VHH binders against WD repeat-containing protein DWA2 (DWA2). Designs and how they scored, part 11

Target 1, 350 residues: WD repeat-containing protein DWA2 (DWA2), of Arabidopsis thaliana (Mouse-ear cress) (q6npn9)
Amino acid sequence: MQGGSSGIGYGLKYQARCISDVKADRDHTSFLTGTLSLKEENEVHLLRLSSGGSELLCEGLFSHPNEIWDLASSPFDQRIFSTVFSTGDSYGAAIWQIPEPYGQSNSSTLECVASLDAHVGKINCVLWCPSGNSDKLISMDEQNLVFWSLDSSKKSAEVLSKESAGMRHSLSGGAWNPHDVNSVAATSESSIQFWDLRTMKKNNSIERAHVRNVDYNLKREHILVSADDESGIHLWDLRKTKFPVQELPGHTHWTWAVRCNPEYEELILSVGTDSAVNLWFASASSEHKTSESPVEASRQRVNPLLNSYTDYEDSVYGLAWSSREPWIFASLSYDGRVVIESVKPFLPRR

## First folded at step 24 (VHH)

Design BB2 (from J3 with S47H)
Fold by OpenDDE, fold request of step 25:
Structure BB2 (fold): chain B 350 residues (1-350), chain A 115 residues (1-115)
Amino acid sequence: as target 1 above (350 residues)
Amino acid sequence: QLQLVESGGGLVQAGGSLRLSCTASGRTYEMGWFRQGPGKEREFVAHINPSGGSTYYADSVKGRFTISRDNAKNTLYLQMNSLKSEDTAVYYCAAEGWSYGLDYWGKGTRVTVSS
């Protein structure tokens, strides 16, 4: 049974790597995506799932001056988002505002709210404070973390603090701890670093090679999930970081990114360079109930892989759960294909 | 810092074949070949994803060139068949390292196709 992709597709004209849930849109399930074009003209697409959930529509098409490598929607305003982009000689980051009304015209121009111009090195990512009430954000380059305060009214961003992670660590990304607004995890080629934003110091680290991406569990305060290129997916208890509490095989090639479901604590999505999206059931219950009862040992090692979505022609780099509809996710393959899928059939039976 | 070294260039007659190699000093992700002919701008030739399962080609080389990679050897290849005079160029390897983007480039290898 050729499991025909039950997903809803949308095609970008150009290659792409980044997609973000528009978390602040409470009325619609919406996603933002940005393109990679060798040409100077790139695009940001505002995509909206139809009320019936049967169509993915472009609600807005906006010109962006440079290749977009990272994109993140702000949690407090559906019109505000950040991009990391190539400038030819280097990389930059900026905060943008979508003009009203949303237009489908290519003539729609984004307003630059603020430039994050404190970096000398290659900017890799922008993280928004997850609390939704905060206008705080973090940008990272290969060696530095910058903590910002955004003033939308003044159309400016102010550096609150800046710190170097050291030359030995090529920072590639990170995640903001949703349970502690003063804590950020930064990924490097050799470690996950945990930073305290109050002191701008690294408090702890997990030494692992090729940790590509991390995400915090929103329901479990001490659980962090990592995507590692060759070793798959690891669940970490931040209270005990010596070993992962659970390991998932990840992808048949390199695991690129992981996302924890915002509502269902056991559900994890991953994407990889095997051109697939995987849905996982992960039970961090460290309670190895050593229940000596041989009967419980026979609990059939439920295959943690719930489903695999393989209807992609290229590496899948972009992944986002809908915060509005937690059973819906968007994925983005490098060739510019966006797919919306529902995981309703796989939801835990309450 | 990731280093790329191209090899395999040379003089070849029209209709001939050549295989280029690009060896990386470390792990690479997205990779591609570019070329720059005499008096021309650098142009895209071929692209390959990390797994090697997805490839893209410029129209000018489609059907004649094949891009491939061996991740175990950190090596990118370009098999060039049915070479034409217009294929004369310095060929460059580009790669994405740990950080995103095709930011690493080789020094190039010269391919000359003689009529």
Scores: ipSAE 0.885, ipTM 0.950, lowest interface PAE 0.5, mean pLDDT 93
Fold by ESMFold2, fold request of step 25:
Structure BB2 (fold): chain B 350 residues (1-350), chain A 115 residues (1-115)
Amino acid sequence: as target 1 above (350 residues)
Amino acid sequence: QLQLVESGGGLVQAGGSLRLSCTASGRTYEMGWFRQGPGKEREFVAHINPSGGSTYYADSVKGRFTISRDNAKNTLYLQMNSLKSEDTAVYYCAAEGWSYGLDYWGKGTRVTVSS
């Protein structure tokens, strides 16, 4: 039969804004997500895609004391994850340990491994070192980056370095360079900033309005994608940052997040406040605008939209590819609906 | 008790622009703008979530109005362009309370669009 883009759904009871791939789960395709409940204690859900891929199963339901604004699973330990949380004037970030996953049917208690207590303002994100060693983290508030070393055995986190990004830049998030563990991109209202963690100095920036999200291409060392200027999506070659190497149409409202596929280097997903998830095919090496000729430049600008997934009732904020099954992604809309989709129809054979 | 204070209203000719602001006394989550014209019931204008990324607009203002917020300053904005006489109203800022409804309201700011 032809057509169809319906996915596998799972409903959280409350509003939510974050979802993470459990990269370190080698046995199952699984995700972590958390809630923003105004009236009740919040929940973290561990979700597993069933054998055969027909439904999402809740393998664990854990109480969390505060509203969860950001959540990230450790890339090296499936039981370890971070949350960024805030309720009223109470704020923080913490590292948690799940009881042994899978085979549990009841809610269980999370163990707090460490608190990230070095910020003077609300924390926007926590980033895990993507390679080598899982004991390094970055946390950000509007003005500061804090570099941490985590010791799960001692249940502690130590500040290795802390630095101010400067006034009026108002950091909002970032991404850790998977090709250089000493390099982090930080997003702000006015720029994408590139930080060297050994010196804690900015060593480059891209001046760009309203940068909401960035992600590194996992297969192309120098390619970064950004969601900026409200609806825009841009690809950058970090060796030559004066102009983007490609622009994608983005969304009919705000583009909230972008994610490069971990295995298929030309695939990019985006989500937005237009209640859509868009799948893009983007050349990793689009010709520079001032390179050879207009004819050759125009040949690189084929219509890049492969599919638009629109079975959502609210704005979509959460987005994660599965590292274990790279043709699978999860999305999360603000009303708490998680949807799993497969992009296999858009892949080549083998 | 959360307090909401609107500002930026005034008299403007048709085709003009105004920017409304709403400052909250504390943290907010779901927020929106509403308006009430002469002799009419209060009506929805725009809505924005706690993160500021999800927006919804009444059809009558799509393409002309833009809602935004600055979470660090607890401030919500409404940029109003290409104003029409039908946009004349008192504009209210509203925020979600613990009932998951819009429980907190400002006193309003008046916008008058003359022909």
Scores: ipSAE 0.027, ipTM 0.363, lowest interface PAE 7.5, mean pLDDT 83
Fold by ESMFold2, fold request of step 25:
Structure BB2 (fold): chain B 350 residues (1-350), chain A 115 residues (1-115)
Amino acid sequence: as target 1 above (350 residues)
Amino acid sequence: QLQLVESGGGLVQAGGSLRLSCTASGRTYEMGWFRQGPGKEREFVAHINPSGGSTYYADSVKGRFTISRDNAKNTLYLQMNSLKSEDTAVYYCAAEGWSYGLDYWGKGTRVTVSS
């Protein structure tokens, strides 16, 4: 089944680069995705995995005024999500609300809850605070981090603070630490920077050029994974960041994104410009690294690649685990193909 | 740093054809052609996805222009047929770079269509 073609497919009519799980949907396994089309209006699709798990249904189709480069569902409210979008030579970002009754039409206008109007440069991402009762978010352009408080009832977003990352650091993205809601990792040309949101200052960094993407391990408090231009995936113990604790091969081209599994702490997914999705088993952990077990005395030689999904015709940019069903993930290739796969065959029987 | 170099522009008679090339110094993914006519804003002409499987065109050039790419040569092409005087412009090649969006632009190649 290595490189097989048996996932559940859904086709967007237009190109796309982003997909997000709807973490706040406690009743269904759902995803949001959006198009990047030259057509005057773009679309946001709300997709739900059917009860039998055999098909992916479009539960809502909404008009979006601009090309969507990034999209993230609110972890607090399944109807709320952010987009980063094109305005020609620049980018904007906004917070949207899905209308309460979903239509079956192919086009609809979303309600704009707030515009994130504090940037002068290209906005690269919006990060939601992972706490279930937090209304905080971060947006980044190449030079600045902006920390926001969202008030959905007032339909406003207020800047709590804004800080420069430095003149020589072109920020490209980041991740919010699920184990410390005051800590955010930001990626740049030369480093991974760790920011304390209480002070808005950098308090640590990993010096590494051209890191494309990072994600925190939800189950291993001090483990961060990164993808960089050296065509690899690196695992870091944030208590001792001089060298990575593990390296994985990644992809034959750029590793575009990495995602740690929300429940199975050894599972990592990656996607790349080689049109592949790779499932990895990574043995590094905070508990494992502090153990007296014989495993610490030996370098493991098991093949870390559990599976490679290669039935894609274009670059794979989008990747999301389901928080509700953590053995399920969605991938998105540029040609607009969404694929749902289950990793249950690779889970231990418990 | 990715560099884009356009070539193939020149003077051509109305109704004629030209083929523009854009050579990239490295691998590219999303690419497109844009143009800026005298006294006009820069406008979209054509787009091609990373594999070349999908293309998009501005209405003003649809049916007359064809975008293509040769990824082995890191080269993007624009075949322009049935040229009109309103096609007179500087044509720019653009590519996705390190950041999202179109980060890299060529210096342009001038196309002049005489009546």
Scores: ipSAE 0.041, ipTM 0.353, lowest interface PAE 4.7, mean pLDDT 83
Fold by OpenDDE, look of step 24:
Structure BB2 (fold): chain B 350 residues (1-350), chain A 115 residues (1-115)
Amino acid sequence: as target 1 above (350 residues)
Amino acid sequence: QLQLVESGGGLVQAGGSLRLSCTASGRTYEMGWFRQGPGKEREFVAHINPSGGSTYYADSVKGRFTISRDNAKNTLYLQMNSLKSEDTAVYYCAAEGWSYGLDYWGKGTRVTVSS
């Protein structure tokens, strides 16, 4: 069923790759996105879904001096977010604050709260502690993890610890374990690495090539989902890491990112360079009731793909569920198109 | 480290055609062509996404140039038709590797269009 473009669209002036849910906004369904302009000043857009859910409005447009390659909203303050950006010769990361009043400012200047200046290499991501009450951050470059404490009042970030992941693997990103604030997953070209922040040691790893992105299931402890360039999507039980619990085909080209739904544990979104967003139903419950009868097994093969959104003209790189309305998600294609969609029709019947 | 090697440049008469190639030593994601003419700044020419399904062109080359890629060969192409003197430049290949960003550049190939 070619689901007609029922989504709400918003166009950025420039190319873009990063979008984040504004988690701390309890009053509105809001998203932050950043641009990748090579020649011009870049922009951060604060987007808000209208109360009726029929329009996506720009509540704030802010100048950003560099190309934005990663963006993440803080879980504790709706005005605070991080960016990873190109400096021409290298990459930097900083914490920003949206000026007051929150919303309706055209071309207002972001306040830099802190610069994360501990990296020599190319920074690839900034992760916020998922506890919502923590001012702790993790930044990663290609070889190093840095653990930070943010002091918003002092407009500074302090390095708590730093460790090298080694030269053998180029880190590309990661995810903070929502079930263990002392655990972070980092992705490399050849593995998923699990780090203990207390010791700053790698405790375990999953050997898998070309894992582009990972996300933790928020409802199921020990479940991690990965997006792989060629092999699609894998669900992992972190207690048994030799094999994935479930494999999904992913995309017709490269799977770029995956996001677990914050409320519905079985729902997963993925995006890819095939210019599509896929909605999946995945159950980590190994209870494959071996229905003894091949006929029953065939009937039970529920197509894990619930829906495919294909109304994109370029690779889709950005993906975010709304924490406020967990049936809503935002996607971002490279050409700067933002689309808001609802998955209400596909929600499990309670 | 990803390496890019351009080829196919040369002397061509106005109105002529030329095909450039860029071979990457490994997997690439976003790719593009840039050029730098004499006394000019480097400028964007064309862009292609990883699948090859999406392309972008500078207005100055739109309708005349075609960017394409063969992922199996790790090769980027630029078909240049109806060449003009203004197209005279060193053409550079750019690519995104495993890490995001157009961090890899070729050494360039010179294209000279004679009147």
Scores: ipSAE 0.780, ipTM 0.898, lowest interface PAE 0.6, mean pLDDT 92

Design BB2 (from J3 with S47H)
Fold by ESMFold2, look of step 24:
Parts: C-alpha cells; sequence; structure tokens
Structure BB2 (fold): chain B 350 residues (1-350), chain A 115 residues (1-115)
C-alpha cells in the first residue's frame, strides 16, 4: 500500500471491514479489528495506543476461522467480543473470549463462548446492551431480531425472544438506546425502526430510504443521528420524528457510518465510500425545539464541518471513538489500514 | 432482487481489445470482475469501490485491463487491452448489494483469444 493519513497507522495483511473500541479496557486505549481473507485463515488484532500516543501496537493476534464483517467488544468485559462472519455459503455470529490478555501471546486460539445460532439468513450485526453486566444482546438478520441472554460462566447464550421485522425491510444494523435499555433502533433500506424489547414490537418508525447507520447521543437523551445514501446525515429528536432537527451534508459519496462522541456532545464523526472521515460540530439538542436567539440562528448558517481526513486509498467503513480518551478515534479503510487521530485541535476553547 | 447481466464477450485475436459491460438492476456497492478459464478455478480479475475512486487488479492483468463504473447507469466495465491466449475465460461480474459480501453474480460472458 502507498500513501497514508497524517495520524498513527497500523496495517492489516488483508482487507477489513470492522473495528471496535475496547470500552471496558480502563488501563489502555485499545481497539479490536478483524480481517476479510478469502483463502487464508482470518485474524483478530488487539491494538493498543502506546503510552506516549505515538504508536499503535499489536498486543494480541488471534486466529479466526471466517471472514469478519462485524465486530463489537463487550462494554463491560475487555476479554469478550462478538463477531459476525461468513465464508462461502456459511455464516454465523459468535461470542469469543481472549484467553491471554496483553503481552502473553503473539498468536493464540480464541475460545468460543457462545454461538448465536437462531438465524435463517446472514447476520448483519450484534448489539450489546449498554447497561447491566454484559448479559444481554441483540442480533439481526435481514428479517429478524433475536434477543439473547449471555451466561459467561456457563458459556452459553439463550434466546429470550425472536421476532420478525417483516419481509420488506432488509434490516442492516442498529443501536441500543443508552438512555432506555428497553429500546433498540434498527436500520433498513426503507426505515429506522424503534423496537420495545419488553414486547418485541415496533412502536415507531422513521420512513427513510437506505438508512445505513444510526447512533444515539450519550449526553442528549432524545437525540439520534442517522446516515443514509440519499441525503447524508440527519439529527432527530425522537419525541417528534416527522422532520429532522438538523441536517449535515455527509460525504461526496455515500455516508457509511456515524458516531456521536461519548463525552463532547456536539462532536460527530462520519466515514464514507468517498474515502474520507469527516468531523462535525452539531448544535442541535433535545432541549432546542425552536431557536429564537439571533446568535443561534446565525450559527446555523456556518459550515459545521470542523475537519476532513482524506488521506485514505479506499472506502472507510470502520469508525470508533475511544471511550477512555474521548478525543481519540480509530478509522478503518477497506484495504486494511487502521488510523488513529486526535481531535484535540478542534475541542472548544477554554 | 439484484440482478447482473454481462455483455461484450466474443472472439478476438491476440493483441486485440474488448470491453465488457455489466448492468445491475439496482444499487450496488463493492463490485468486481472474476474469470474462469478452461480447466481452471474461478479467479479474481479486478475490483472497484462504490464511488469508483479505488481500483485493484490481479497481477496477471495489471497494466492491460482497466475497471471502471458508471453509477448513473448502474453499469460496471472492464476494458481489456493487449489480450493474450491465457485471458480466454468466462468473465463474471460480481457485486455487493444492501447486505455485505459479493453475493450477486452474473451468468458470465465468454471471451476467446485466438493465437
Amino acid sequence: as target 1 above (350 residues)
Amino acid sequence: QLQLVESGGGLVQAGGSLRLSCTASGRTYEMGWFRQGPGKEREFVAHINPSGGSTYYADSVKGRFTISRDNAKNTLYLQMNSLKSEDTAVYYCAAEGWSYGLDYWGKGTRVTVSS
């Protein structure tokens, strides 16, 4: 590979599609990522940002039997993560445990803690409940949602409930509401659907074509951000979903992912198939239904794009803020390049 | 259901050129060309990302083949120059739809390069 970002880089040997921060690692800023190799054994890499913040180190390299299309670290156990995978006509999702954390092994076999085997089609994502003790999961295929209880001590996963979203929706992903553990948003080709996990029924939807990704604002209870192919990025107040409260232009091609910053409530990152990462300042909040301030109205006419990172050679598909150091993010382009950047230059002046 | 239709194959003399087309019935994401020669396994030829800005080629065709796409027409192209006998194969268009992975394949178009 040639070229590169101005940030701290790390190269995977193969193409790759997913990266996750290891939120439960309170001692290090670390990330998990995995590969897409058609003819070789696949790999999961545990990456740690060096103490000086100048280098991204591989702290663990683990064999994975299949191409990894989605990966998510448990929010409460740094050794536990999920993968969504395929090889040929085979597909699945599983929960894994890292057997020897940090500095003990260069290559090691992952322990499969549980298989999520209640789907009839390819699984698109696994969502971890953000509250509790890491015992609840949602998995989705194009037609179905499955709600699981994970028992790490017995190394098993039990289906609590399963429900069809309907044949026409083509679910692709979602997010768990951090402000209401009974609420999950699911994305599809036709809508954003809001599910109540107590009843396993849809209780609301936003009709919008080609919604690829959503994320909840961790600091503003009713704010959801969405990315779609047709028009970019939208901010929604979930109490009144007829119209978005703010629109951002997104990318010069399709916006693939959006992520609200876990600490700085007005910062949003996006990545896209235009090989760019964009950092946005979004002033909308759940408390701002109508702005009557002349200063705030004038602010809405200013360019909300704080920075664009364009030193990538392929579509950027992976994106994760660090929860431990919320000014740090990781990006992953399809050619297997991981880049760490700091947004400190763009933080509000003291 | 996403459908892919290849065209443009035929008989061509060594050193000649052909242009293959693949029209998709709907939106496509990652796309590529693959081929299967007589008595061989299917092999990768070229890949292009959704915007058309990033391309990759197998070593055997690098510098001779050019992949491109016209998103307004939902069409993928393969311009094949300086053709050799070993390029004789059935050429397949493959695409990623809404769900991940190259799950959609055309029926193929035959290219025969005569010595």
Scores: ipSAE 0.752, ipTM 0.896, lowest interface PAE 1.1, mean pLDDT 87
Fold by OpenDDE, fold request of step 25:
Structure BB2 (fold): chain B 350 residues (1-350), chain A 115 residues (1-115)
Amino acid sequence: as target 1 above (350 residues)
Amino acid sequence: QLQLVESGGGLVQAGGSLRLSCTASGRTYEMGWFRQGPGKEREFVAHINPSGGSTYYADSVKGRFTISRDNAKNTLYLQMNSLKSEDTAVYYCAAEGWSYGLDYWGKGTRVTVSS
């Protein structure tokens, strides 16, 4: 069955690694993506799904001076987003503002709101506070976390606090806890670290090798999902971190990223270097009823894999659920292909 | 810190073949070959994704060169066929480590194609 790609495609001219939901856009399902080009000027694309959901349109095309490795849209302003980019000798991060009006402005130039220049090491990611009312953000390099306050009116960012994670850890990314604005998870080659932003101290850690990416469940408190290169996907109860509560096989090669659905707590998406997107059904049922009865063991292990999207020609690195339409997601393969898909047929029956 | 070591370079006659290897000290993700000829700037040769399922080539080497990798051995390869004098260069291996980007480079291996 040649599963014809039911998805809507959009092609970038260059390679790409990052895509983000424009969460603050309440009127449209929109995504931001950035390019990787060594020789040419890089680009940020503002993509909008048509009202009928049948087309993905470029609403805005903006020049960006450097290769973009990370991109995150601000939750409080649809025009504000962050990028992590290469500088030739190192990596930097900045906050940008899209000029007004969208798509009609002759201005293809992004305004730099602030540079996140507190890092000496290679910056890896920028995290926005998930609360729509906060102008707070976190940046991470390989060894350090920096907590910032953004003043959009002054076009400046101020360092609130800075702390080192230690020399033994190579930080690669993280996630901000949506249930606790004072808590952040940071990923390293050897662990997931949990940081308290009030004290700038590591309070806890999960020791696991090659945790590439993490995401918090938005509906269930204390549930964190991790993408691990070779070991797949793990669901964690942060109250009991010795063992994962559920394990999913992930991808046939390396699992790169994982995203929890913003509305449906059981739905998880993952992407990998096997050039696929997987949709999972995961239920962190804490109630392992140790029912001793052999009869309940025959409950047909429902295959947790609901669907696999394989119409990609390269590794899939970018992944984002729509916050506006939580049955829609965007994926990005390294070759610069964006695909919009609907998971409506797989939604749990209420 | 990830280290890359190239090998397999040497003298070869025009029309001949050579196989280059690049051994990494650890896990690598995106990888590629670059070359720098005499009096020229460093140029892109080939790129390969982590699984090896996707490859890209410069137009100048397309159809003649093949990039491949063995992740179990942490080794990148470049099979070079139908070599030309213009292929004379120092060949460099580049790799993405745990963090983003092709930040790790080998010291290079010299390939000389004689007429």
Scores: ipSAE 0.887, ipTM 0.952, lowest interface PAE 0.5, mean pLDDT 93

